VHH binders against Jacalin-related lectin 10 (JAL10). Designs and how they scored, part 4

Target 1, 292 residues: Jacalin-related lectin 10 (JAL10), of Arabidopsis thaliana (Mouse-ear cress) (q8gwi7)
Amino acid sequence: QKLDAIGGKGGKQWDDGADHDNVAKVYIRGGLEGIQYIKFDYVKDGKTIDASIHGVSGSGFTQTFEIDYQNSEYIVSVDGYYDKSGTMQALEFKTNLKTSEVIGYPKGTTKFSLGGVNGKMVIGFHGSAGKVLNSIGAYLTTAPPTKSQLVGGLTGGEPWDDGSNYDGVKKISVTYISTLIRSINVDYEKDGQVVTRYHGMKNGDTEEFVIDYPNEYLISVEGTYNILPDDNVLVIRSLIFKTSKGRISPTYGFVSGTKFVLESQGNAIVGFYGRDGGAFDAIGVYFSPIPS
Key: E = the ipSAE of ESMFold2; O = the ipSAE of OpenDDE; V2 = 0.75 times the mean of E and O plus 0.25 times the DockQ between their complexes.

## First folded at step 1 (VHH)

Design b5 (framework vhh_7b18_3; at its last look DockQ between E and O 0.00; V2 from the best seeds 0.00; counts 0 for: pae E 20.0 > 2, placed apart)
Fold by ESMFold2-Fast, scan of step 1:
Structure b5 (fold): chain B 292 residues (1-292), chain A 120 residues (1-120)
Amino acid sequence: as target 1 above (292 residues)
Amino acid sequence: QVQLVETGGGLVQPGGSLRLSCAASGFTFSSYEMGWARQVPGKGLEWVSYIYSGGSTEYQDSVKGRFTISRDNAKSTVYLQMNSLKPEDTAVYYCARGYDFWSGYQEDYWGQGTQVTVSS
């Protein structure tokens, strides 16, 4: 999606395009006359690429704003401030994790916002510039999956990670004993194919929770974790699953200890990660926006 | 041969108390976790309480503060003391045996069950 440039009609049009996976870094030089210089470093195929300077090139103090793209940080929106002459006076960048300082001088300006669309990220910029930045617009794409916190026993067992490169969850088979969760077996869908991933021990009672993907999405995993008595190990004791259609699974395992909920409004669960050994020590999920 | 025999069920009024007993035989009782589960007709099984081989106990939230599990290793018996009983506690109560988590498979062995009815 291309968002039109906002600001004045002065200067020459520039366009960095949308052929990028992310933005790595923003360089801005502000002054009393407006934003003098802006430059973006983009990410493509895991590497940073140099983009053109927009505005006046020269020696001087430049402010920078870094995006931790290797840890799934991305720009969600940009707030701009332009004066009555149509000169961009200040910019503020918002990511999924932080907000930049206001760069420039916003007093006496009109404020606008680019982006802020649920499930979208900024991957490119365009606009107009001469001796100052006159206008700025953005390119949006679908945001990458986000990784939840890991809940449960964070030091026991061995780590595992199914990743986030699945379209959805079709079925979860839970193996449990009276006191704890032993394992999960997840059927994912990717490009019309079922991919099955198994984690944990097979000994115990097994029950299935089937999701009617793509008409229904898994949206929530909740449960409990607690120290297993006499062993002093922290493990997942119970699990409950919820779907976008309001369906709730039975409770698997034994409800004991600290409660957790892994859920993100407007998002589906598209992957799992965790730790396991003789039991399920810890669990986390990957979220992806539900298509509108 | 492993045997678990539950006793102590019956009819009780709301707010009343019952004590269930489970007499075990055919295995080294002190080496196993023991628990109580219940089933309401038409509903799934619900684990109520567990007592581990080392003596630690656990309870489902719905029975915490009202039920107490205990064991007597010399008598190979596990008990469930049920206080402040509610109509929703009406179920068949089963005694179950398990193994230590690290010792291997938890083979659930169920007794025949004892009926608890909480009604006026």
Scores: ipSAE 0.011, ipTM 0.424, lowest interface PAE 9.6, mean pLDDT 86
Fold by OpenDDE, look of step 2:
Structure b5 (fold): chain B 292 residues (1-292), chain A 120 residues (1-120)
Amino acid sequence: as target 1 above (292 residues)
Amino acid sequence: QVQLVETGGGLVQPGGSLRLSCAASGFTFSSYEMGWARQVPGKGLEWVSYIYSGGSTEYQDSVKGRFTISRDNAKSTVYLQMNSLKPEDTAVYYCARGYDFWSGYQEDYWGQGTQVTVSS
């Protein structure tokens, strides 16, 4: 997806293209007269690509903004200010994890926002520049799933990971006993097919939480984890699931210990990972943007 | 076979107290954790408290400071002392044999339940 350039009409057109996997670093040289140039390092096939500057290098200051692309950080949007002459005065970059400082001097008369589309990330830029940066546009692509933190017993049992290569969750079967969660079975949908993954021991009471995919999405996993007395093992003790339609599952297990919430605004849970060793030791999820 | 029989339920006013008892048989009582769960009609089962074989106790947040679980291994009995009862404590209370982590994955067993009603 190409977003039109915002700003003035002056300068020569530049276009870094959309054939990138991410943006690694932003270089901005600013001065009192406006942003002199902008430069991007892109990511392609796990390698950084050094692109050319757009604008001119004059007397000013250079500021950089680094994106931790190796840890699934990506640019979501760019805010900026340009003046009546169409000169870009300041830019601010927002990633899924952080926001840059306002780079330049925000003395422009017009403020704009580029991007900010749910479920999208910036993978390239285009615009115009001459003696200064005049305009900036962006190329968007679907944002990849993000991995949550792992909560619970982080050292016990064996790790498992279903990955994030699913379209959604259709059903969760929770097996639990009096004091803890024993297992979860997850029915995923992938390309119109149901894929079931099993994790943990199956002994105990099993209850199902059905999600009306694709009309409904799993959006939250809550629960508690605590040490089992006598056994001295840290495990997941309770689970609660929430959907995009506001449905809340029953509380499975025994509410005890530290509470946790795995959720991400605007995203659905599309995969699980964790640890098990007879008990359900730890749980994590993958988030993916909910389709609009 | 495993048998659990609850007693001690009844009607009390808010702020009142009850003591539930659960007589267990059919297994080595001292080797198992015992617990109490409660259920309101039309709602799910809520675990309330457990006492483990080593004597450790665990409570739901909603009953902490008010309920006390204990056991008498010689009598194969587990107790739930319920103080400062609230209307929201109204439910059928079930005694349960808990999970033994080291002896394998056992099924939970429960009694028939005893009604606890807290009302003015």
Scores: ipSAE 0.225, ipTM 0.686, lowest interface PAE 1.7, mean pLDDT 91
Fold by ESMFold2, look of step 2:
Structure b5 (fold): chain B 292 residues (1-292), chain A 120 residues (1-120)
Amino acid sequence: as target 1 above (292 residues)
Amino acid sequence: QVQLVETGGGLVQPGGSLRLSCAASGFTFSSYEMGWARQVPGKGLEWVSYIYSGGSTEYQDSVKGRFTISRDNAKSTVYLQMNSLKPEDTAVYYCARGYDFWSGYQEDYWGQGTQVTVSS
């Protein structure tokens, strides 16, 4: 997805392309007349790729902004500030983890934002530059999923992990006896097909919570965990699911002990992981940004 | 409370000289790079010169050899000696801390400026 360059008409067009996995580093040479040049180091197949300087080096100060791409940091948006002459005066980079300082002097300028599309990351830039940077555009791609913390009994049972390579959750089935959650069955959608994953003991009564994917997304898993009285092990005692349409499931199980909430603003749940054995010990999720 | 007060502007004929002063207060002056910028009529704000805390200096090409920046840390003052003035040097001259040049504070952190007019 190519976002058109924003800013002034001056300078000559440049284009770093979109054949990159991430951005590693940004170099900005600023001066009182505006941003003189910009340069990006990109990532491709685990290696950095040095792109060209766009603009002209003059008297001033070069600032850099590093992206910790090895720990899942990526640029989500860039705020730019250009003046009436079409000169880029300031830039601010935002990642999923942090925001750069404003580089340059934004006073008396027009502000714009590139990107900020939920679920997307910047993998390339283009624009125009001459004596100064005049305009900047971006290439976006789908950002990778992130993994929640694991909640519940962190040592009981055996680990399981459905991964994050699903489009969304279509149905959750919870099986329980009396007050104990026995298992969870998750129907995922992948490429228009249902993929089912089952975790825990099969005996008991089962209730279903159907999600109208892709018109509706699973966004929250809440519940409680507590110690089983005679076993001294932490297990999940209750679960509640919430969707993007404001729907809330019944409480499955028995509310007891420590509350937890697994949710992330702007994200859907696209995968589960956890621990189970003779009980349903622990649960965690994968988040993926909801498409805009 | 950071304050920068520029003085020393005026009307001068081409080829003349003028000395600008910038009195600073409200911060540890000796720890900051200081500089001069100018607002040229019909154009944007442009840097003129700056001086590092250690005394090293830089100049834009159009003033190099004609302008000299200096500082007096005891008086918390930065100076701009302008020689061989040309009509194109006509501008309002502003003093600023180097940090403010490059960080882009959203608040006004420049002084009121001092007018320099070079004409016959």
Scores: ipSAE 0.000, ipTM 0.137, lowest interface PAE 20.0, mean pLDDT 84
ESMFold2 (binder alone), look of step 2: mean pLDDT 82; pTM 0.831

Design b6 (framework vhh_8h63_2)
Fold by ESMFold2-Fast, scan of step 1:
Structure b6 (fold): chain B 292 residues (1-292), chain A 120 residues (1-120)
Amino acid sequence: as target 1 above (292 residues)
Amino acid sequence: ELQLVESGGGLVQAGGSLTVSCAASGFTFSDYAMGWSRQAPGKERELVAGIYSGGSTYYADTVKGRFTISRDNAKNTLYLQMNSLKPEDTAMYYCATDSWEYGSGIYDYWGQGTQVTVSG
């Protein structure tokens, strides 16, 4: 998806295209008469591609903004600021993890935003430039699934990972005892078929939480973790699930210790990963955008 | 008329500290990026530190961890706090604003500089 360039009509049109997997780094030189140049390093097939400078090169303050694309950081949106003559005076970049400083001089300008579409990321830019940057537009694509932090006991048990290749979660079965979580059994949907993945020990009471996928999405996993006194290891003690329709599950297990929340605004949980052994040691999730 | 007036330089012993300052006039100081460059005898001018209107900072690898740039927008003044000074820091220090005109490609300097000499 191509977003039209916003700003003035001056300068020569430029286009970096959309044949990229991500943006790696932004280079901007602001000045008294506007942004003098902009340059992007893109990522394609695991390699950084050095794109052309747009505007006038030179010496002075070149501000850079790095995207940690190897850890699933991507640009979500760009805010721009143009003056009455249509010259771009300032830009601000927002990723899924951080926001840049305002680069340039936004006072007395008109503000606009590119992107910020739920479930989309910026993979390319276009616009017009001459002695200054006159306009900027963007190319959007579907954002990749993002991996949450791992919560709980990070050293006990053995790692497992269901990945993020599922369309959604249809059911979670939780096995628990009076002190902790023992296992989860997850029914995923992929291409109209149910795929079941089981992690942990079978001993305990089992309760099911059913999700009306695709009319309802799992959006949040809350819980607690605490030490297991016998082994002095952290394990998951309780779990609570929330859906996109405002449904909240019962509390499974026993509430004890440090609380955690795994959720991401506008995203559904599409996969689980973690650690297990004699107990359910740790849990993490994969997020994917909810279709708009 | 844009003017930058540097002060605070002097002779200091290796390992010592010094603060240089720059008084700015003739423009809306708070809206612009400011920086410090230096020039040692027989060497090219080097940008050592910058601070943007939003407060973000840049440091050259040669000074990172030792120098701190700051600004006081109410006083239209730029500062460079220099710690753990070395003989190789001996230079004329210039205040600069991030100014650009088509085809120039360089900082506009209106200051005369302030001399910092590190002995030892």
Scores: ipSAE 0.000, ipTM 0.233, lowest interface PAE 15.0, mean pLDDT 85

Design b7 (framework vhh_8pnl_2)
Fold by ESMFold2-Fast, scan of step 1:
Structure b7 (fold): chain B 292 residues (1-292), chain A 120 residues (1-120)
Amino acid sequence: as target 1 above (292 residues)
Amino acid sequence: QGQLVESGGGLVQPGGSLRLSCADAGFTFDDYAMAWYRQAPGKERELVARITYGGSTNYADFVKGRFTISRDNAKSTLYLQMNSLKPEDTAMYYCAAEGYSYGDEWFDYWGQGTRVTVSA
């Protein structure tokens, strides 16, 4: 999706296009007469691509804003500030993890926003520039699934990862004993087919939590983790699941130690990852926007 | 092998009652869920009743309504109240602390057992 450029009608049109996977770095120079210089480094197929400078090269200082694209950071929106002449005076960049400083001079200007839409990210920019930046617009695409933090025992066991390439979760079977979680068995849906993934040990009591996908989404995993006294290793002790229709599962396992909640407003859980070995050591999830 | 000691077993007539006790010695009782298992001659051990530190209970179908599991964390003692005893309840009764050791599929601390015989 192309968002129209906002600002003045001066300058020559420029367009970096939308053939990118992410933005790596922003270079920007503010001055008293407006933003004088803007340049973006883009990412394509895991490699940084140099783009053209927009504006004028000069003897001033260039400020930079880096996006940690290798750790799934991306630009969600850009706030711009233009004066009565339509000259861009300041810009502020927002990612899923942080907000930049306001670069330039925003006082006495009109504020606007690009992006901040329905689980989308910015992958390109366009606009107009001459001696100053006159207008700026953006290209949006669907943001990749967001990977939660990993909770529990972060060093024990072996890592596993179901990934985020599923459409939704249809059922979770939990195996537990009186003191901890032993395993999960997840039924995912992908392109109308059920894909089952099992993680952990078989011994214990098993209960099922069924989700009415696609009419209902898994949205939250809550639980506790605590040390095994003899091994000095953290493991998952209890789990509770919540859905988009307000259903809450029973508590599986035993509530003990540190509480965690894995949820993201407006998003469904579409995958699991974690660690297991001699125990169910750790759990994390992938979030994807709930379809409108 | 484990640091659990069972007591209270004996010979009773059908319809009688017994109260089993299990005391720990040398581990933290409240770090464990506790259970009673039984084993009749020539059969595998089977779960009778289980109780968490917080007092949540689970019972095998064959004892529901007749047996009650309870714990006293201050005394480090587990109990099994057995009512309406039947000849098929005849077994060795074992106390278990449900431990989980990293690298083991299942590990329980077991007591030496106490014998329950139900006969006329």
Scores: ipSAE 0.014, ipTM 0.312, lowest interface PAE 7.6, mean pLDDT 86

Design b8 (framework vhh_7d4b_2)
Fold by ESMFold2-Fast, scan of step 1:
Structure b8 (fold): chain B 292 residues (1-292), chain A 120 residues (1-120)
Amino acid sequence: as target 1 above (292 residues)
Amino acid sequence: QVQLVESGGGVVQPGRSLRLSCAASGFTFSSYDMGWYRQAPGKQRELVASISWSGGSTNYADSVKGRFTISRDNSKNTMYLQMNSLKPEDTAVYYCAKEYYDSSGYLDYWGQGTQVTVSS
């Protein structure tokens, strides 16, 4: 998605395009007559791309803002400030993890925001510049799925991870006994195909929770975890699922110990990860924006 | 690599004028805002005047407004400070400064300074 440039019509048009996976670094020089130049380093196929300077050249002695793209940081929005002549006077960058300083002179300017759309990230910029930056616009794409915290406990078992490369969840089958959760079996959808992933032991009672994907999304996993009766290890004791249409599953397993909730407003669950061994030890989820 | 060389200071009586010059090298002078700072004995450095990269915008400290004029000649990589109606309180070392932004905010690069003394 291309967001229109905001600001004045001065200068020559520039466009870094949208053929990037992320932004790695911002270089910006402010001045008394406006932002003199801006430059972005982009990420493509795990490598940084050196892009062109926009505005008055002479890179060096410039304020920089780094994005930790290796640890899933990305730009969510940019706040800009332009004067009555349409000259960009200041910019502020926001990521999913931090906010930059306001670079430049925002007093007496008109403020705007570029981006800030739920589930979208900035992957490119365009605008106009000459002696100063006159306008700035952005290219948005779907943000990568967010990994939740892991809840439960560590045992002598093995970690597992279904990843986040699925479109949605169609069904969860839960196997449980009177004291704890034994396993989950998840039917994901990917490009119209059902992909099934199984984790844990099959010994116990099994019940299915069906989601009407893509008309309905799994949005929440709630439950409890507690130590085993012999005090050896923390395990998942109960699970409850909720959907975007307000449906709530039965409680699977036995409610005992510490309660947890894995949910993120505006997002659907698109993947699971965790630990299992002699019991279903731990669970976590991946969140992705709800398309509708 | 950045070099700033101030000149034009001296000893003058109150009410007289001096013109300071700053010769810049090691950077693209026409792309940077420039300023004049001063430091009197026992006092902090203060910004006296600043000028945008194009020369179209200027700022002055209240203490010098109406008396001092900052200007630049980008073809000569030189900045000037015309100081009229000099007062004893203008006595200070005057520094040419290159302004730029870093992670801490404004970072000023100073020349060696030129002494201005206003006394009878």
Scores: ipSAE 0.000, ipTM 0.314, lowest interface PAE 13.4, mean pLDDT 85

Design b9 (framework vhh_vobarilizumab_d1)
Fold by ESMFold2-Fast, scan of step 1:
Structure b9 (fold): chain B 292 residues (1-292), chain A 119 residues (1-119)
Amino acid sequence: as target 1 above (292 residues)
Amino acid sequence: EVQLVESGGGLVQPGGSLRLSCAASGFTFSSYDMAWYRQAPGKGRELVAGITWGGSTSYADSVKGRFTISRDNAKNTLYLQMNSLRPEDTAVYYCARDQGYSSEWLDYWGQGTLVTVSS
């Protein structure tokens, strides 16, 4: 999706395009006359790509804003401020993890926003520039899934990973006994089809937690883990699920030991990973932004 | 209206110290590079020290190791700490704002503060 450039019509049109996986770094200099210099370093196939400068070059210090793209940081939105002549006076960048300082002089200007659409990230920019930046627009794409920490017993059992290449979760079947979790069986949706993945042992009581996907999203997995005495290893003892509609599952298993919460504001759970063997040893999730 | 007001100048003996201040108003101080210039009697204006909005500093060879430029963004104030002063440092000292990223820019200067180094 291409967002139209906002600002004045002065200067020459420039366009960095949308053939990027992410933005790595922003270079920008403000002044009383306006933003005089802007440049973006982009990411493609895991490597940084130098883009052209926009505005005037020369001597002097340029402010920088770095995106930690190697740890799944991305630009969500950009706020801009332009004066009565349409000259860009200030810019502020927001990622999924942080917000830049306001670069330039925003007082007495008109504010606008590019992006800020749930489930989308900024991957490119376009606009017009001469001695100053006159207009700026952006290119959006679907934001990538992020991987949670792994919680529970990190040394027992064998690893498994369902990945993040699913549209959503439709159902979780939990098998448990009075003291711990034995297994989970997850029904994912992918391109209108149900894909089922099973992890753990089937011995125990089984209960289903159904999600009304796509009208409802799984957003949280809470639970506890504790030592299993005979094996002297940590295992998942209890699980609780929560949805975007405020629905909370029963507690499965037995609350014991260290509590954990796997949840990310504005994101749905789209995949699971973990460890299992004689018991359900560890669990982690993949998050993807909930569409607005 | 952009305004820069220098203070702290005066008469000092060789080897002495002075601290100059520049109070800035009418713009977002934290967003601009700032500098100290000086003009000695019968000479042109020269750059003494510069500081970027990010805090990087630069100095003229004649003052390096003796002068320290610093800024306080909360107070909108630029400073120049001058140590081991020499008669050759006698000049009017000006606070200046870097207006932008071009080879031609309009300097916003204060009125200056006189520093006299003599025994």
Scores: ipSAE 0.000, ipTM 0.084, lowest interface PAE 24.7, mean pLDDT 83

Design c1 (framework vhh_vobarilizumab_d1)
Fold by ESMFold2-Fast, scan of step 1:
Structure c1 (fold): chain B 292 residues (1-292), chain A 120 residues (1-120)
Amino acid sequence: as target 1 above (292 residues)
Amino acid sequence: EVQLVESGGGLVQPGGSLRLSCAASGFTFSSYAMAWYRQAPGKGRELVAGIYSGGSTSYADSVKGRFTISRDNAKNTLYLQMNSLRPEDTAVYYCARGRYSGSWYPFDYWGQGTLVTVSS
């Protein structure tokens, strides 16, 4: 999706295009007359790509804003500030994880926002520039899945990872005993096909939690973890699942110890990872934006 | 350092018998609870049998009366005697060390597995 440039009509039109996977770094030089130049480093097929400077080159102080694209950070939106003549005076970048400083001099300007669409990220920029930056626009695409923290016992058992390359979760089967979680079995959907992944031991009581995907999304995993008697090793003691339609599962296992919540506003769970080894030691999830 | 190596798997007809062995090294075998678990093609892992350091045993309902877990602490070896084998017993069988002294679950180490195929 191409978002039109906002600002003045002065300067020469420039376009970095949309053939990128992400933005790696922003370079801006601001001045009293306006933003003097802007430059982006893009990511394509795991490589950083240099784009051209837009505006006037020089030896003045350049401010930078780095995106941790290797850990699924991406630009969500850009706020711009332009004066009555249509000269861009300041810019502010927001990612899914942080917000930049206001770069430039926003006093006496008109503010606008570019992007900020749930489930979308910025992968490219276009606009117009000459002696100063006059206008800026953006290219949006669907945001990538993000990886949650791992909760529970971080050193026990053996690691496993289903990844994030699924469209959604259709069913979770939990095996538990009166004191802890033993296993999960997840039915994912990918391109109309069901893909089943099993982790842990089958021994125990098994209950199913069915999700009406794609009309309903799994959005939250809550639970508790605690040490087992006679050992200081942490294991997952209980699990509860919640959906986008407000459905809450039964509590599986036994509530004991430290509570955790794995949830991200506007996002669905599309994958699981964790650790297991006779007991279910740890759990984490992958989040992907719910379509707008 | 810690190593568990399974052996004794193979092809057997329904009603037949197999004995699996697990050679343990790199730790004081007699101090740990041990277990056997299995994973059938396309299915999750199933705990089959466990044995405590003191010799007490536990079995999955699916194998009770047919399988016997035992240990030889002098030889650092765990055994699973499998009798009256069924097609449903077809799986890769894994030897595992209990994480607790005196408890056979949860596991902290396991072997590469040995394949048992029960078919006519």
Scores: ipSAE 0.007, ipTM 0.395, lowest interface PAE 10.0, mean pLDDT 87

